VH-VL binders against q55578. Designs and how they scored, part 43

Target 1, 249 residues: q55578
Amino acid sequence: MAERIQKLLSQWGIASRRHAEEMILAGRVSVNGKVANLGDKADPQQDFLSVDGKQIKADNRPRDIYLLVNKPRDVLSTCDDPRGRKTVLDLLPQDLQRGKGLHPVGRLDRNSTGALLLTNDGELTLRLTHPRYHLPKTYDVWLEGNPSDEDLEKWRSGMMLDGKKTLPATLEVISENKDQIHLLVTLTEGRNRQIRRLAEELGLTVLKLHRRTIGPLQLHTRGKVLGSGQFRFLSPAEIRLLKKQVNLR
Below, E stands for the ipSAE of ESMFold2; O stands for the ipSAE of OpenDDE; V2 stands for 0.75 times the mean of E and O plus 0.25 times the DockQ between their complexes.

## First folded at step 18 (VH-VL; framework fv_pimurutamab)

Design f6 (at its last look DockQ between E and O 0.86; V2 from the best seeds 0.81)
Fold by OpenDDE, look of step 18:
Parts: C-alpha cells; structure tokens; sequence
Structure f6 (fold): chain C 249 residues (1-249), chain A 121 residues (1-121), chain B 107 residues (1-107)
C-alpha cells in the first residue's frame, strides 16, 4: 500500500515526519530515481526509496516497540520541539530516542502528567487516535474548591465544547476538603485539553491532572509503580488487549 | 436484598499468599466503588483499599506493595490478593460498598460478614 | 495520613443515660467524618455520614456534630442494643482512616 513518503521515512527510523518533510523539500528524497515532492506517496513493496542517493529498504524497519511512559510535568508530548524544550522522547535511552520512529500516541498537555503511550506502530497509532475507537481514559483531577452537584452532573451528562456536546463522562469523588476536591474522571473521547476546558467552563480551576489509564493500560498495577519520568515496555498481553480494542490483530 | 459475602479466609503461613473473594448481590455491582477493610482481633478498623467503579484502584500506603484489589463485574465479585503475608495481617477482612451518591461513595453502607485470615507458623 | 483519635476508649453507662463520644482529627477534615456502630461478632453499621447526617434506618437518638478537627457522636438515651463499639472515619483526605474506637459498655 502506498503511503506518504514522510511517514515511511519516519517509520523506518530515517527521520521524524517533520524532518522528513524538510528533506523532501530539499530534494534529498527520491522514488524510483525521481526526486520526490511533498505529498508524494510510495509503496515500500514496489518502489525504491532513496535518501541522498542511497537506497533505503523496508527491511531495515525497526521492530515494533510499545512503551508506557509516566509523563512528568513540563515535558512535551511531541517528538521534536523547535524551542528545544524537553520532550517525552528525552525520557528514553539514546538508542530509543532516535532511529526507532517512536512517537507519542495522542498527547497530554505540558502541565498534565501520567500515562502516555509511545510506539513506532503507525497502524496502531492511527487506530488509537481515530474517533471511531473510543478507548476509555481515566484521570485524577484535583479541582480547587468544591464544585456543586449540579456542576458535576453537567460534566457527567455532557457539555458543549467547540459547538459539540461532549460524551458522557464518569465522575467519582475520591476525596473532598475545604480547599479542593479529588475526582476520578473517565472519558471515552480525547478532545484537546478537554478536562481543563470543561472545568474552566464551569468556573473551576484544575490544580492537577494525572492520567491513570489508557484503555487496558495502567500506570500502577499489581503492586508495580511506574514513577514520574519512568517508562516500561508493554507486555505482550497488554499489546494484545490494546490491539483488540481497536480491532487489530 | 443487598448483600456482600466474603470468602477465602483461612490459615496461612508467614510469607504465604491468599486470595479473598467478595460476592455481591441485590444491586448493580458495576456501578459502585467497593472497599476492603480489616480488623485484627480485639482491634479497630483499618481501611485497606478500594476499587472504583471505573476499575482503577487505590490502597493504603502500607498495602500497595503486597495487596491487589480486583473485580469481575460479570461475576459480581470483588477480590483481594494478599502476598507476603505477615502475622500482623491476621484479621477479619470485610468488603464494603460505598454509599450511593456521588459524594458519599466513601461512606460504607453495606458490609459483608467478614472472613477470618490467620497468619501463623 | 490523617489520624483520628477517639475518646474515651471506654465509656461505662447505664440504659437511659446520655452518651457523648469524641473524635479528634490530626488536621481539619471539615465535615467529612462518618460514624459506625459495631456490635460483638457483627460487621460495622453506618450511623452518621458527613458529621451530622443520619444514615437510613438509624434511630433519632443518634446524632452527630462538629467540624474541623473535633467531632461528637451523641446518643441521647442509651438503649440496651446501643452498647457497642463506635468508630469514626474520615474521607477528607486520601487514604481513608478510622479512629481507634470507643466502647460503650453497660455500667
């Protein structure tokens, strides 16, 4: 199947998608002896791709890697930051940072922490980020003060955001005091900064946001703790469960 | 009738493992957070942990490394896996349901009869 | 974690007398204290939620009061069936914790 050249280059560990695009624009990439243009597609099974005059082969594609990261605060959910800020890839060993094509699946905003999936499996990435597949994600949410029951109910039932009502959410109260409330929020959709935006809509301030789970993936399970900034490989069972949820084998 | 029934208690040696079960009936089990609480002989109540309706868990600080709570909603069952058991873990273990209502799920309105766990050599 | 201290440890009274039980928190828990009754050989029973709200089916002779760090469970007139151990529990901060209990025994 033909895919965008920048995607192929990324998957093969040659460059990030962005850098690949730059390479294409610079005339460094060719398909079947012809200089590629931005937007061009190639079939790795039928076409010959070259970078700087050297042929690149699909056989050198890195094996599929699946990592669960506990993203700390002030770390960006991106492969590259033009401003040189720390990214989730910087949390990995050098051998995993480059050449493997690892990228975050979805994102957590800079101020949020918790579970983030990194993989070089492009197919899985597409499935997991597609609106068709709603993997539940559970968050610890600390709000300033004590929201009313009415406000919590609004959140649970769905609220208008960007002209579209949010899906119903599960909200459980973990603890409550005069200063803050600790909620466990489960979403089945992943709109940009959804929890923070909804809180703002209700006049509430999010003090902390921590994602516990992504579908079957949990940061802390069976007595195992994945600390802030740490990562682990997914187990085969986890990978199977994850793929099953998005109808992949 | 709303009911919780614990089982699986017994005698175990130090360092051993034991899995307790709690069978729920009379209510929509999947909609409730459920807790484990224990009571050593002649002592007070001690909160061990919770599994939320969402399926995630939280534990007392001293139990996180040794105890695991899980649930099977299809079987209306709650479980407590205890590893590396110690003599001080000897107690009656209760499962308890959170009180209905968004802000009262941490009040325990329904309790099982408890199951006795004895850790001894 | 928040430590709850109950006093007295034992309260000896006669039927018909007023019982006053104290629960003190190591830090403010606002109103987020629950009270339980436990009779010998039985599981605990929820009495009061959030300091002052009687649970369903609880007799009017049971009442709770307090805020911040000091809470009180009152039994206006003790019935024979009220002789038991009473526990307070906080939900203000995680993890949840119980007090050490007060035993109300017959004099």
Amino acid sequence: as target 1 above (249 residues)
Amino acid sequence: EVQLVESGGGLVQPGGSLRLSCAASGFTFSSYAVHWVRQAPGKGLEWLGVIWASGTTDYGNEFYSRFTISRDNAKNSLYLQMNSLRAEDTAVYYCARGYPGYRYIHAFDIWGQGTMVTVSS
Amino acid sequence: EIVLTQSPATLSLSPGERATLSCRASQSVDKYIHWYQQKPGQAPRLLIKDASNRATGIPARFSGSGSGTDFTLTISSLEPEDFAVYYCQQRSNFPYTFGGGTKVEIK
Scores: ipSAE 0.840, ipTM 0.937, lowest interface PAE 0.6, mean pLDDT 93
Fold by ESMFold2, look of step 18:
Structure f6 (fold): chain C 249 residues (1-249), chain A 121 residues (1-121), chain B 107 residues (1-107)
Amino acid sequence: as target 1 above (249 residues)
Amino acid sequence: EVQLVESGGGLVQPGGSLRLSCAASGFTFSSYAVHWVRQAPGKGLEWLGVIWASGTTDYGNEFYSRFTISRDNAKNSLYLQMNSLRAEDTAVYYCARGYPGYRYIHAFDIWGQGTMVTVSS
Amino acid sequence: EIVLTQSPATLSLSPGERATLSCRASQSVDKYIHWYQQKPGQAPRLLIKDASNRATGIPARFSGSGSGTDFTLTISSLEPEDFAVYYCQQRSNFPYTFGGGTKVEIK
């Protein structure tokens, strides 16, 4: 089926969609011998698509890859950064950093750590991040402060954020003392900096934020530990579970 | 009636494995943190670990590599898989429910009657 | 990890007497101590949560007090069914730990 050219270039690992648009505007992309325009579509099975004179063949699409990364602090969850800051892709071996079309599924804030899925499966990415599916994610949250039961109930039941009430969250107190509390927080939505902003609204300071799980994916399973900055491939069972949760085969 | 019932205990040789079960009834099992606690004969209580309502687990420091806690909410069941068993693991094993809500989930308001595991040649 | 030290190890008393059981933490646990009762051959039973709050169905003769590192369980007048082992447990720091127990036995 015909797709927008910038999407095809991203799927073939040539460039991000944004960079692909720039390449199209610069006249570097041709379809069937004619320079392409932004918004044009092509079908690699039927059309001759080229970039800088090199053909993009239908059978050269990278194989599907699914990685779980334990993102360290101060690493960006993005395909690339115009300012040249370190990204999650920089954590991977060279052969995975380029030409494979890998991108993060969702994001973690720069100062957050933990589970982040990388894949070149764009359909899975769109579904996993779509609000309709409410994929649960569980975080360890270390807070300075001593919230009341009423404060935690407000957080659990929903609070106003950007004019819209947050969805109910699951909270579990792992431990607490006079000065600090360690929570497990499970969210079924991914609003911008939600945990940090809700904690601020309650007068609490986030000391550390770590995403423990993404749906069925865990950093530490069956005695195995995925350390800070490390990655692993998903098992076939994990891939099937993720696809099942969003109604894919 | 709210209750927990352990099963699967018995005699096992050192180095062996055993899977314990805990059947829950009378409450919404999926909403609770559930724990395993053991007691060697004539000794005190020792906390082993927990599976949270979210489904993630945490363990006492020496147990995470040999023991695995899981739950099956459709069957209202909690499990403890024990591997590489040693004589020191001989104990009565209890499952325990965390207190209702989210703040006091480490106060154990409901306990099973326990199941005995004996590790010897 | 926090060590809880219970004393005495054994407390020999008669029915009607007052029992005072001690639990000392190796570092401050604020108020985050629970108490349990365990009769021979039975599972533990929650008595007190967070130092002083009686659990549902626990008679008023059981009371708890203390904060920081020193905690006390008091049984104001022992009944025959109160002769058992008592454990404290902290929830302030992970991992959760129990004390070694105090056995309350008939003199």
Scores: ipSAE 0.734, ipTM 0.883, lowest interface PAE 1.4, mean pLDDT 89
ESMFold2 (binder alone), look of step 18: mean pLDDT 90; pTM 0.927

## First folded at step 19 (VH-VL; framework fv_pimurutamab)

Design g1 (at its last look DockQ between E and O 0.78; V2 from the best seeds 0.80)
Fold by ESMFold2, look of step 19:
Structure g1 (fold): chain C 249 residues (1-249), chain A 121 residues (1-121), chain B 107 residues (1-107)
Amino acid sequence: as target 1 above (249 residues)
Amino acid sequence: EVQLVESGGGLVQPGGSLRLSCAASGFTFSSYSVHWVRQAPGKGLEWLGVIWASDTTDYGNEFYSRFTISRDNAKNSLYLQMNSLRAEDTAVYYCARGYPGYRYIHAFDIWGQGTMVTVSS
Amino acid sequence: EIVLTQSPATLSLSPGERATLSCRASQSVDKYIHWYQQKPGQAPRLLIKDASNRATGIPARFSGSGSGTDFTLTISSLEPEDFAVYYCQQRSNFPYTFGGGTKVEIK
């Protein structure tokens, strides 16, 4: 079926949507022998689509790829940074960095670490990041401060953030001493910098933030340790579980 | 009645494997952290690890590589898979429930009766 | 890893006497010590949470005190069922650790 050309170029792993738009504006993309304009649509089954004179064939669409990355600190969770800073794609072998259409599902802040899903499955990405599906994510949070039971109960039951109460969270105190507390926090929403902002509202300082899990995905499973900066492919069972959570085939 | 019951202990040779089970009843199993603790004959207690209410796990330093904790919330059952067993692993193995709530979950308010594991040639 | 040292290893007393059991941590654990009782052939039973808070159903004769590195379990007047082994456990630092135990036995 006919789709916007920038979407097609992204699906075929040619460029991000933003970069594809730049390519279209630069006159590098043609449909049926004519230079395309931004906003034009094409159907790879019916139209001759080319980039820099090279045809984009309907049967050369990249295979679906699903990767779990243990994102280190100071790496951006984006597929392309206009400032040229290190991104999560730079952690991958070169054959996966380009041409496969990989993008992060959601994000982790630059100074956060842990589990991040990369895929070229755009429909899964849209559903997993949509607020209606409530995919649980579990974080290790190291805090400086000594929160009261009342403070932790407010966090657990929900607090006002940007005029809207946060959803209930699961909290578990791993350890604490007079200066610090180590929490596990499970959220079913992904509001902007939620853990950091709620901690600040309670007068606590976030020392370190690490995402352990994304739904059924864990960094360490059955003797497999996924170290900082490493990646792995998802198993077929993990892919099926993710799709089931968001009502995909 | 709130209860935990371990099973699956027995005699095993060094280098062998064994899976212990812990059956829970009388409480909402999925809402609690559940821990494994062992006691060698004539010795004190040793914490092995936990599965949290969030279903993620943590282990004592010496157990991460050989022991795996899991649970099946539909069956109200906790498991301890033990591999590469050594004579030093001979002990009574207990499952223990963390105290209700979220802050004091490493105080164990309910214990099973224990199951004996003997690692001997 | 935090080492908990319990003393004495054995405490020989008569029913009706006051028992005082010590637990010393290798570094400060603030108030984050639990106490357990274990009778022969039985699983441990939680007595005290966070140094001083009695667990549900524990008689008032059991009390705990201390902060930092030095902790005490006191049994104000020993009953026959109180002759058992007592363990302290810390929750301040991962991994959680137990002391070696104090056996309270009849003289």
Scores: ipSAE 0.779, ipTM 0.899, lowest interface PAE 1.1, mean pLDDT 89
Fold by OpenDDE, look of step 19:
Structure g1 (fold): chain C 249 residues (1-249), chain A 121 residues (1-121), chain B 107 residues (1-107)
Amino acid sequence: as target 1 above (249 residues)
Amino acid sequence: EVQLVESGGGLVQPGGSLRLSCAASGFTFSSYSVHWVRQAPGKGLEWLGVIWASDTTDYGNEFYSRFTISRDNAKNSLYLQMNSLRAEDTAVYYCARGYPGYRYIHAFDIWGQGTMVTVSS
Amino acid sequence: EIVLTQSPATLSLSPGERATLSCRASQSVDKYIHWYQQKPGQAPRLLIKDASNRATGIPARFSGSGSGTDFTLTISSLEPEDFAVYYCQQRSNFPYTFGGGTKVEIK
């Protein structure tokens, strides 16, 4: 399958997508002996890619890596930030930050915390971010005040957002008092800032948002705690389950 | 009849491990949160943890590192894996169902008979 | 965590008498207190939900009241089967916690 050259270079650990684009613009990248242009695609199985005159082979790409990160607040779910703000990659050792092609799968807002998948598996990334594959995600949601049963039911059944009704959500009340309510919310879709926007629509304020799970992945498993800012490798079983859910072998 | 039945209790040495089971019947197990509560001899009730209908778990502050709750919905079973057991863990261990409702009121409306765990040298 | 203090620890009464049990929270729990009854050798039984709502099958002689930090379980007229230990439990804040219990015993 043909993919954008900057994506391939990034996946192969040659450079970040942004840097790869710069390299392409500088005329440093060629496909089948021809200087590549920005926007060009190549099939790693059929085409020969070269950087600075050296051939890059698909078999030289880094092995597939799958990480689960507990993203802290004020950390961005991106590979690179033009403002130099801290990103999820900065949470990793230097050997994983560069040369592996790791990137976040999806995103959590800057002010949100919890489970985020990092991988260099582009195929898996594509599947997991595609609308046709909806992995359920469970969140801890702390809201200010006490929403009515009616409002909770509206949330459960689906609400209009950007002209489209949200999918039904699972809501469990963990605790509540006069100041706040703690919900466990499971979504089967990933609309931009969905939980925060829905809360806003109901006149509620999200005090804290923490993602516990991504499909079969749980932040805390078998008595193992993944603290804020920490990461772990996925187990082979987790990888298999994840791939199975998106119809990958 | 709606019921919960605990099993797996017994005598274990300090530092040892034990796995308790709770068998559910008479209701849609997967739709409910299920909790573990223990009671030391002659003492009060202590909440240990929960597995939610969403299949995520929460624990009391003292238990997170040593105890693991899991469930098998296909078998209508709840489990409590206890590691690094201590003498103070000696208690009757109950499984209990969370009361359902719009706000998922966590009153425990169904209890098992309990299973005794004794940690002693 | 929220600490629930029950008083008295032991209440000695005769059948037919009124029993009043107290549960005090270390901080406000609004109305989110449950009451349980436990007889010797048995599992606890849910009596009252959210301060004042009787659970299914619970006799009318059992009632709950209170809000904020102070809660009361009342048994209007004690029956022989009511002599047991009673516990309060809060769900206002996580983790859930129980009171120490009040033993209602026969005088």
Scores: ipSAE 0.844, ipTM 0.929, lowest interface PAE 0.6, mean pLDDT 92
ESMFold2 (binder alone), look of step 19: mean pLDDT 90; pTM 0.925

Design g2 (at its last look DockQ between E and O 0.70; V2 from the best seeds 0.72)
Fold by OpenDDE, look of step 19:
Structure g2 (fold): chain C 249 residues (1-249), chain A 121 residues (1-121), chain B 107 residues (1-107)
Amino acid sequence: as target 1 above (249 residues)
Amino acid sequence: EVQLVESGGGLVQPGGSLRLSCAASGFTFSSYSVHWVRQAPGKGLEWLGVIWASDTIDYGNEFYSRFTISRDNAKNSLYLQMNSLRAEDTAVYYCARGYPGYRYIHAFDIWGQGTMVTVSS
Amino acid sequence: EIVLTQSPATLSLSPGERATLSCRASQSVSKYIHWYQQKPGQAPRLLIKDASNRATGIPARFSGSGSGTDFTLTISSLEPEDFAVYYCQQRSNFPYTFGGGTKVEIK
């Protein structure tokens, strides 16, 4: 299948998408002997790509890497930020930041924390971000005040957002006092800032939002704590479970 | 009849490991949070941790590093893996069901009979 | 964590008498206190939810009251089967915690 050249170069660990675009504009990239233009696509199975006159092949791509990161606050879920703000890639050692093609799968808001998957597996990324495959994600949600059972039921059953009703969610009350409530919320969809927006719709304020799980992935497993800003490699079992859930196995 | 039945208790040496089980029956196990609570001989109750209906897990402050909670919904079973056991871990260990509903899940309406764990050299 | 202090540690009464048990929290827990009964050799039994709501099957002689930091479990007229240890538990803040218990014994 043909894909944008900058995407291929990024996946192959040659350069970030942004840098790849710059390389293309500079005339450094060619397809089948012809200088590539921005917007061009290539099929890695049929076309020959070259950078600076050297042929690059799909089989030369870095091995597949799968990382789970505990994203801290004020860190962006992007590969590169034009404003120079800290990104999730900055949490990794230099050897993983560059040349591996790692990118976040989905995103967490700047002010949200918790589980975020990084990988260079483009196929898995595509599947996991496609509406067809909804992995459940569980969040710790701290809200100001104490919502009524009626409001919790509205949230659970689905609420109108952007003209479309949200999917049913799982809600569990973890703790509650006069000032705030701690909910465990499980979503099967990933609408933009969904939890925060739903809370707002109910007249509630989100004090803290922390993603605990992504499908079969738990942020903390086997008595091991993944602290804020830390990352780990997924186990082979975790990778198999992820791929199975998106029908890659 | 709704019930929980613990098993797996016994004598273990300090530093050893033990795995407790809790078998549930009479209700839809997967829909409930299930907790572990222990009681040292002649002492009060201590909350150890919970596995929620969402299969997420929370622990008491001092138990996260040594204890692991898990469940098998297909077998209607709850587990507690205990490692690096200490003398002070000697207690009756109960599994308990969280009360159904939004706000009462932290009340424990169903309890097992408990299983005794003794840590001694 | 929130510390719950129960008093008295032991309460000696006769059948038919009124029992009043106290549970004090180290900080406000609003109304989010549960009460349990435990008889010798048995598992605890849920009595009261959120300070004042009797659990299913609990006799009317059991009642709970209080808010903030001070809570009370009352047994209006003690029956022979009511002699046991009673525990309070808070759900206001994670992790959950129990009180030390009050033993109601026969005088």
Scores: ipSAE 0.687, ipTM 0.856, lowest interface PAE 0.9, mean pLDDT 92
Fold by ESMFold2, look of step 19:
Structure g2 (fold): chain C 249 residues (1-249), chain A 121 residues (1-121), chain B 107 residues (1-107)
Amino acid sequence: as target 1 above (249 residues)
Amino acid sequence: EVQLVESGGGLVQPGGSLRLSCAASGFTFSSYSVHWVRQAPGKGLEWLGVIWASDTIDYGNEFYSRFTISRDNAKNSLYLQMNSLRAEDTAVYYCARGYPGYRYIHAFDIWGQGTMVTVSS
Amino acid sequence: EIVLTQSPATLSLSPGERATLSCRASQSVSKYIHWYQQKPGQAPRLLIKDASNRATGIPARFSGSGSGTDFTLTISSLEPEDFAVYYCQQRSNFPYTFGGGTKVEIK
């Protein structure tokens, strides 16, 4: 079936949709020997599509890959680090590290641990990271301090951060003792270092931060444990649930 | 009327499996933590695990490879899948609701009647 | 894992008497102890939250006290319906644990 050329180039791992549009405008893309225009469609099964004279073959489309990683501390949530520091791709077998178009969906701070989705599905990534799709994420937060009920209520209902009030959060006290508290915090937004900054605003020190879930994705399920630094493929059911949550089919 | 009702107990051979259900009514099931607690005959209570209002799961001890907790909020039901059952798993199994709010969610204010699981050769 | 030790295992008393039940933790749990009552053939019933706070609908004859490692449940004047087994539970450290119980029986 015929699809917009920029979408095809993204699906084949050639470029992002934006960069693919730039390539089309620059006259670098041809369909059946004719230079393509922005908005043109092609079917790789029926048409000869090329970029810079190189054919985009129908059977060379990278398979869709969806991985859940349990990111350890001191590993960066990036595809490439100019300073050569360890990244989430370094946790994967060599054959997955390159040529598959894998990238992280969202990010975790260097000193945070837990669930991180890696995929080459650019449409899913765009939807999951877009502010309009409020995919819930649940964190284990270990704090030094004993917050009052008033402090926790401020956090739950929303606090000012960079001039804009945070969205409501779900809080659950798992345990607390002498001068520490263990919270589960569920957020439906991903503002910069939100948990750490809100804790600091309340006078609390974050001892450890672990992302337990991303929407339907969990690190520990059905008696299976995804250990620190390990990864797994998503099941077809998990993929369908993610896509459903962001209105993608 | 707020209530929890367990079902699915029975006699099972060692190594077998059972799936327990807990049906909730009279409250917004997804807004509460709901826990599994068991009691061996003549013995005390043992906390098995929980599904939190945030819809995530924790288990007693390190990780129960043999037990799996899940729930279906559309059906107001909590489940406990038990595999590789042993004689020491013989007990009455209760589901219990955590107290309302966010700080006392591990204090159980509503309990079901319990369902008996007997593991015997 | 925090171990809760309840004593005595059995307390034989008459109606109208005062019952004093002990719960001792293997390490400090601050005030984070709950108490439950379980009558024969029934599910447990929440009595006390966080050492001393009576749950909704619990009669004033039930009271709790203690902090750190040593906790007490007191029934000021036993009623016939109070003859049951009583359990303490801690929520200070994960995983949550219960004591072994104290049976309060009729003399």
Scores: ipSAE 0.755, ipTM 0.881, lowest interface PAE 1.1, mean pLDDT 89
ESMFold2 (binder alone), look of step 19: mean pLDDT 90; pTM 0.923

